# VHH binders against WD repeat domain-containing protein 83 (wdr83), part 2

Target 1, 315 residues: WD repeat domain-containing protein 83 (wdr83), of Danio rerio (Zebrafish) (Brachydanio rerio) (q6dh44)
Amino acid sequence: MAFPQPRPQAPQLPQHLWRTVDCQQGAVRAVRFNADGNYLLTCGSDKSLKLWSVSRGTLLKTYSGHGYEVLDADGSYDNSQLCSCSSDKTVILWDVASGQVTRKLRGHAGKVNCVQFNEEATVMLSGSIDGTVRCWDTRSRRMEPIQILDESQDGISSLKVSEHELLTGSVDGRVRRYDLRMGQLQVDYIGSPITCVCFSRDGQCTLSSSLDSTVRLLDKSTGEMLGEYSGHVNKGYKLDCCLTDKDTHVLSCSEDGHVYYWDLVEGSLTLKLPVGKAVVQSLSFHPTEPRLLTSMEGRVQVWGAEPEDAAENES

## First folded at step 12 (VHH)

Design k3 (from j3 with Y103T V111Y)
Fold by OpenDDE, look of step 13:
Structure k3 (fold): chain B 315 residues (1-315), chain A 126 residues (1-126)
Amino acid sequence: as target 1 above (315 residues)
Amino acid sequence: EVQLVESGGGLVQPGGSLRLSCAASGFTFSRYAMYWVRQAPGKGLEWVSEINYRGSNTKYPDSVKGRFTISRDNAKNTLYLQMNSLRPEDTAVYYCAKRFTYTYTGSTLEYTFDYRGQGTLVTVSS
């Protein structure tokens, strides 16, 4: 009698609202988990970056120093440093504990839309409307970028770093993947302005969202379009997309107040998550758990796969 | 096996027109952005045109913008390049290509492609 193999438990998607945080930052332009997922960062139109506890929803620290709205941020792997970028054309390196500006880096000619650390947090990478990606040494006192990537024909809207690879999305409708080890650049023409890019967890695929209200999954090595996901509204805003922690689903923000979940393989809509009545601007998926952050207007929401009361009992 | 076969090249007078075709096989054509590139005698590869997966968006360099039109028929696995107002400087071997790869050797950017055909010669001469 062959013991019925337990039906693979359907991947649990974050659909239960755990908490809503009023950030008091005006419009929240970006929400990001830190490296371990215990904290979240909010980028505000009030020119501040804020650090919050995910579990408690409490404000831990405010980082002030930008001259205009903060558009993106990232935490280092060891939670010791933050980087942020702003409409003030600067990139800032922060000490997490002290809240102090470690470096304020100038050089971009326009708004800086996206920023991320490399894995070891030795380099910050920033993308700007000026069409350039700039690489900044976090260890050096040098204020000049160590490298400028200027192949884009329009503004950089999004960038992600994975190991030795840099992925960028541009308003010119192209996804660019830089292999920093090999000194190679691969370009995939999507045709519509890119709003967000990311790697799959396994590093084999790239995901891109664009202003044609479409998210696309590409084979990284071949450029083959493996999946196309639609149904959401993305026509006028720089919205985020991502994959789940297990690469089972594609997520996208939407202008209709929802987050859309698609099955990665089948391409079918799995869940339409109601966030609110306004544009969902940003989302971030937890690195290892089925948790989701969303930002809408001045509020950030934390979502889980189970009701919050059930999650506290297992920890 | 991936195959790209270009056709339609030939001799044309300045101001004339040609239509190039590229027959694709061995891969799912509709799942790839496609490109035309050219190589003039004694020169490197030059990007001429690109088209997205559905054919809804196209781009051109300034050198051919307004004169060349890229299109595709995914049902026929065929890529096209309509070339109008041809100039002597358009003389080159034209290649259909799948995906751009740039290789940085020092300060020099070299263009490579995952796949390209054998090319078709276009000669613009009075």
Scores: ipSAE 0.902, ipTM 0.954, lowest interface PAE 0.5, mean pLDDT 93
Fold by ESMFold2, look of step 13:
Structure k3 (fold): chain B 315 residues (1-315), chain A 126 residues (1-126)
Amino acid sequence: as target 1 above (315 residues)
Amino acid sequence: EVQLVESGGGLVQPGGSLRLSCAASGFTFSRYAMYWVRQAPGKGLEWVSEINYRGSNTKYPDSVKGRFTISRDNAKNTLYLQMNSLRPEDTAVYYCAKRFTYTYTGSTLEYTFDYRGQGTLVTVSS
């Protein structure tokens, strides 16, 4: 008798385990989708970087060359190159197909926590406990960085590149956003050591996680704190955070063995995903689909929005 | 419209104290980190303090550490700077700021603010 209520369009959240990969790399410090989401990278405490097929869970190649644990990695847009960084203070550029080291770059005075290509893969950007971000030319044989950003003397924990912008998170509790074309930056003071930063998919917001067990969403243009997400545990690890593929939810790793999902707008906890009983160290969200990677100890898991059998049978 | 109104400046002898205030309106004060910056005569802007959203964390450059204390009262939309043991080198116009942009060409920093008031002059002299 009443006006028919529209069926709610529920967000599609990855909560169903599709695959477990035992990486045999010691602890996996970071897990990353490649640019198209068909492959994943694992950064091992055993000094190795490995490339895997997401759909099959099979090892495709092992990259050896770092002298200590691998802390982060990224794949180029065209899948031809990888970059990685390590507590050995180096950044390595790899040829994907051959597995060969193209370049091993030194210059950081301490462990290198984060690394990413720019969109065209003409530059690698690395951030270190030494408090600098260094920009490296991928096409030159020059071993010196083309730029050093040292506006902070405190450690750099995370960085992300989007178009002409570079977003960094620092132990000094500041999130910095550089305009690389104009040589300008904006600073937002969170207050607690930053563990991870990222842009929203629409490019209008920044997200940061910090050691006060809080994830914060900021308006990029104004610096206004739009959301504050808590209830998880982040006290002593460089844990990842991200937004879903459609910017509907905020995710964070946690030291309690869960991945937390919060509704971005309401700030309410939507899902507490049980990954295991140890620290969930890293996560990565698929570029375009509701699919999640998690790492815990030496194990990586792939999560989908539907049970795998149900998703495979729909066409 | 965003407004920031600084007050509390004045003439003080070396070793003296002042408390600066910044009354904020036109925005949700508690959702922003806040900053104090100063400009000495003939010099560029210098960052002197910052405070996070709830006031639980603060940070200072070495030039003022131990002498200046930033605080905020989110119920009153007011930012404060307690300045003790003042030196002639502290003579400047002091501004509060909601956010800043700066040029990062080497060790020379040029700050600009998205929103700021007219400032309050602090003069430290014998």
Scores: ipSAE 0.648, ipTM 0.854, lowest interface PAE 1.5, mean pLDDT 90

Design k5 (from j3 with Y103T L109W)
Fold by OpenDDE, fold request of step 15:
Structure k5 (fold): chain B 315 residues (1-315), chain A 126 residues (1-126)
Amino acid sequence: as target 1 above (315 residues)
Amino acid sequence: EVQLVESGGGLVQPGGSLRLSCAASGFTFSRYAMYWVRQAPGKGLEWVSEINYRGSNTKYPDSVKGRFTISRDNAKNTLYLQMNSLRPEDTAVYYCAKRFTYTYTGSTWEVTFDYRGQGTLVTVSS
C-alpha cells in the first residue's frame, strides 16, 4: 500500500494585506527587504532613506544626506550598513545604528538607478544612466571606484550580485552577466529596454523585465529562453520583477495597479494582486518567507500568504 | 550537435545587394538571440547585427545601419541578412553566431561566441 505521498502543498503566495505604511517620503521609488527580512527600506523622492520594522510597520530610522531622490538601496548581510543611490549621481554608505554617512561616493556622470552589496559587504556595486557599473570598496578611504564596467551602450537600469557573478540590465535591451572570477561576460539580447533583472534563488536562471510588457526567464549558462510572462503593463516605468522564495513563481509590478504572479514552469497567470489604482513602482520578495513588499505612490504595503493573525500564532 | 551553416556569399559590385542565409540545427533556434558578425582581411571580428529570439527587435552598428536587415524564420530554423548598397569596406567573411561571450585578457574584452558557423565570403569589388 503505497503511502499517499503528501500532495506537495501548492506554494502559498502573498495575497493578504497585512499593513499599509504611509512613508511620508513623497513617491517611494524602491522598497527592499533587508538581508534577514525583518526590516524594510524605503527610498523616497524626498531625498531620504527610511528603515522600518516589517512586523510593526513602525519607523526606526531616517537617513538623510542625498541631494535628490533616492532611487535604490540595499542592506548588508549583518544589518550594520546600508547603501543607497540617488539622482544626485552619488552612492552613499550608511552606518545603520548611528544613521551617519560613512562614505559619499562620487563619480557617476548621471543618476544612479541601482545599488547592491556583494555578499561580504566589502564592495558596493552601482549602475547609472551613464552606462557604467562602478564598484566601490567599503573598507577603503579611497573615494575612487576600484572597477568600472562600461560595456553597456545605454543606461544601467538594474543590477544584481550573486556570489561572484554580476547581472545587469540596460536600456540598450541587453542583459549582461559578468563572471568576475573568470573574467567572462555573457550578453543576451532581449531587444526592449530592460527595467529589472534578478537571479533565480538556485542561481541557474536569470529573470528580466522590459518595456515591452514582458518578463523573461533565461538559462544562465546557455542563454536559452525558458519562459515568457505577459499580461501586465510595463511601458513607461522602471518596474521591478522577482521570483518567489522557492522559485515557483515570477512576479512583476504593473502600471495598472496590480502585481502579477505567473507559474514559473507553465507560464500561466496564477494571481493578479490588486495593490491600488496607480503604478506599482517597486516590489521585494522576502528572502525565506512568502511575504511581499509593494510600493505605490507614497505607500508601502506588506503582504502575506496568510492573514497576519494566523501567522503570529505559528511563530 | 549545434550547427550553423552560412550561405549566399559571393562577388558583387559596389551598390549591389546580397542575401545571406544561415541554417541552424542541433538546438532550439527560436529560443536564442542570433547574430551576424564579419571579419575583414587583416581585421578583427566586427558585430554586424543582432536579432532577438522572436525576431521582433533588431539592432545594427552605424556602419551598416540603413543598409543591412537581419531577420529570422523560426519555423525554418533560418537566419537571414539582407545586404543592400554594398561597399568595398563590407568585404569580409560573414558568420552566423549564437550568443556573445567576452573574455577579459587583462586589458580588453575579446569577443568570443558560444558557437559560430564556418562563414561565407562576401567580396564587394568593381
Scores: ipSAE 0.916, ipTM 0.963, lowest interface PAE 0.4, mean pLDDT 94
Fold by ESMFold2, fold request of step 15:
Structure k5 (fold): chain B 315 residues (1-315), chain A 126 residues (1-126)
Amino acid sequence: as target 1 above (315 residues)
Amino acid sequence: EVQLVESGGGLVQPGGSLRLSCAASGFTFSRYAMYWVRQAPGKGLEWVSEINYRGSNTKYPDSVKGRFTISRDNAKNTLYLQMNSLRPEDTAVYYCAKRFTYTYTGSTWEVTFDYRGQGTLVTVSS
């Protein structure tokens, strides 16, 4: 005697524009929330890194020191330090408050595509077109990396650090996961050049985007493909992918000016968010709230699950 | 119960050809990238080819590129390796695998596999 049951309400997804920021940095290559989601970083083709208040939409500080465009950046968990990487082949460690360069690290033989702190911000990890991942001590005055990982057969496009694990994506079509405590490496062959990798929020899955215009979700333990998401355009740009704050949906940038959302389990397209007329190059999802950053050309936009007036009136 | 059963090995003269098969059962074959690896006597495991989920992408080391062709039939749960222009250096036990792990030894990485069969011996000699 099955009756139709009321459908539970779908989670609200960031689709309402809250803010537009003209960054005045040339093209914004990457946009990133800080760890608590109250600040955002913008990486400019004009060689600058900028820090902004998310809630106010105001510029807080500009960091100058790279010799070419800034390609990625990360903030330490305690908000005291930033790291950034650039086409100038360097990684820079910054003091947030003073704006001063703490370290400018050389050694990569090509442009540096990605950079992240570990949880404690005791090290920075960087990935380069030269095919290496380098690990740098943030506390010492040493200029040399403490570790070099050179297993990739082509450039490193993306990396993410979670506890004792390092996840990398390579142009060689492989996603690599290093267990840094056990000295183990697992390799998953996707096939097409990887543009972005990340962990699911629960840490049980990995997500990767690649130049075959497909995002894939894999079981971290087994390598089984659990989901495959397509319909967007990703053929030539290093575009970002991610999961929502509660792992309900998969997101991807697209070369067609949209951000695509798919239901994680069903794989069906839930939302095609129009951002603009150009490539949406980067996105970042808030750590705990349904809030999204997008970058397109020189513009960053902040998106919320409800119109900003409605969100402000909730208490 | 995960099973991988390799077959098709044998003795062949240099310049000859063999086709290896790997019959898979006990898991959803189409949801895994698949690999061929080999082990020469007294040596470690060597990767020789890989193929993604749908078979749209394949990759080979330079030592076998142009001579070996990996393929899969997801409807039959079967992985294949066509080996042409065989050389004495290709003599090894060949295994199929659905995933592998490298373990660092302090100087290099050693390969281990998730769920491999007994392998199939290929001997290339005059």
Scores: ipSAE 0.634, ipTM 0.856, lowest interface PAE 1.6, mean pLDDT 90
Fold by OpenDDE, look of step 13:
Structure k5 (fold): chain B 315 residues (1-315), chain A 126 residues (1-126)
Amino acid sequence: as target 1 above (315 residues)
Amino acid sequence: EVQLVESGGGLVQPGGSLRLSCAASGFTFSRYAMYWVRQAPGKGLEWVSEINYRGSNTKYPDSVKGRFTISRDNAKNTLYLQMNSLRPEDTAVYYCAKRFTYTYTGSTWEVTFDYRGQGTLVTVSS
């Protein structure tokens, strides 16, 4: 009598609201987990970057120094440094503990839309509406970029770094993948302005969202479109998309106040998460847990797979 | 095996028109953006046009914009290039391609393609 193998528990998706945080930053343009997922970063139209405790929802630190709205931010792997970018055309490196600007980097000719550390936090990469990606050395006192990538025909909307690879999305409708080790660039034409790009966890696929209200999964090596996900509204805003911690589902922000979940393989809508009545601008999925951050207007929400009361009893 | 077979090239007078076709096989055609590239005698590869998966979006360089039109029939696994108002400078071998890969040589990016056909010769001459 073969013991019925326990049905693989359906992946738990974040659908329970744990907390809502009024950030008091005006519009929150980006929300990001830090490297370990214990903290979250909010980028505000008030020109500030804020660091919060995920578990408590409390403000820990405010980072001031940008001249215009902060559009994106990232934390280093060791939580010692932050980087941010702004409409003021600058990229800033911050000391997390002191809150001080360690470097303010100038060089972009337009708004800087996206920023990320490499894995070792030795380089910051920034993408701008000026069509360039600039690489900045975090260890050097040099204020000049160490590398400029200018292959894009229009503004860079999003970039992600995975190991030795750089992925960029551009308004020109192209996804570009740089292999920095091999000195290779692969270009995939999507056709619509790209709003967000990311790697799958296994690094084998790329995900891109575009202003045609479509999210696409591509095979990284071949450029083959493996999946298209639609149903959400993305026509006028730079909205985020991502994969879950286990690469089981695709997520996208939407202008209709929802976050959409699709099954990665089947392409079917799994969950339509009601966030609010306004545009969901940004989302960030926890690196290892089924937790989600969303931003809408001036509020950030933390979502979990279980009600919050149940999660505290297991830690 | 991935195969791309170009056809439709030939001799044409300046101001004339040609329609190129590319028959694709060995892969799911509708899941790839497709490209036309050309190589003139003594010159490097030049990008001519690109089309997305569904054929809803296209892009051209300034050199051919307004004169060339890329299209696709996914049901027939065929890519097309309508070339109008042809000029002598359009003389080249035209290739259908599946993906762009650039390799940095230390100073410049060199264009390579994952897959391209054997090409079809287009000669524009009076």
Scores: ipSAE 0.901, ipTM 0.955, lowest interface PAE 0.5, mean pLDDT 94
Fold by OpenDDE, fold request of step 15:
Structure k5 (fold): chain B 315 residues (1-315), chain A 126 residues (1-126)
Amino acid sequence: as target 1 above (315 residues)
Amino acid sequence: EVQLVESGGGLVQPGGSLRLSCAASGFTFSRYAMYWVRQAPGKGLEWVSEINYRGSNTKYPDSVKGRFTISRDNAKNTLYLQMNSLRPEDTAVYYCAKRFTYTYTGSTWEVTFDYRGQGTLVTVSS
């Protein structure tokens, strides 16, 4: 009598609301986990960047210095620095502990939509509506970018860095992957304005969302369309998408107040998470745990795979 | 093995029309964006047209916009380029290609493709 092998426990998806934080920043344009997932960053229309404890939901620090709304932010690997970008056309490097501006970098001709550190936090990469990606040396006092990538025919909506690769999404409907070591650029034409891009955790695939209310999985090496995910609404906003920590599911924000989960392989809708009644603007998945951040209007929500009380009893 | 076979090229008068076809095999055609590129004598490779995997979106450079139309039939694994109002400057070998790749030469990006066909010659001459 062959003992029924326990059905591999379906990956637990973040669906339990742990906490809601009123950020008091006006509209929160981006929410991001820091590198270790213990803290979260909120980018506000009030021109501020805020750092919060994920576990406590408490405000730790406010970073002020931008002249307009903050559109994106990222934390360094060692949690010592933050970078942010704004509608004021600037990128700022912050000291986390002091809250002070270390660098305020100018050069973009339009609002800066996205920003990220490289792995070593020696370079900040920013993407702008001006169609350029600019690379900034965090160690140099020089205010000029060390590199400008201007191959995009329209604004850069999103960028991600993985090791020596840069992935960009543009309003021109193209996903661009730069191999900075090899000096190679691969372009995948999606056709609709890209709202968000990311790498799979294994680095083999790219994910992109676009204003045709479709998320797409592509083979990074071949450009083959591997999966399409639809059912959500993405027509008028730059919304985020991502993969889970184990690359089992695709997530996307939606204008209908939900976050959508799809099975990566089957393409089927697994979960429609009710966040609220407004547009879910931004999401961030925890780097190692099944936890999710969502932003809607001025609120950020933390989600877990289990009720919060249950998670504390297992640690 | 990936194969792209272009056809339909020939000699046409200025103002004439030509329809190119590209037969694709060896890969799942419907899962890839496709491209037409051309190379005029003594010139570099020029992007001519782009179409997404579904055929729902297309893009053209200004040089051919309004005159050329890219389309695809995924059921037939075939890419098309309808060329109207042809001009002498359109004279080139036309290639069907899969996925744009650029290589940085130290000063400029050079266009390459993962795959392209052998091409079909289009000559526009009175």
Scores: ipSAE 0.912, ipTM 0.961, lowest interface PAE 0.5, mean pLDDT 94

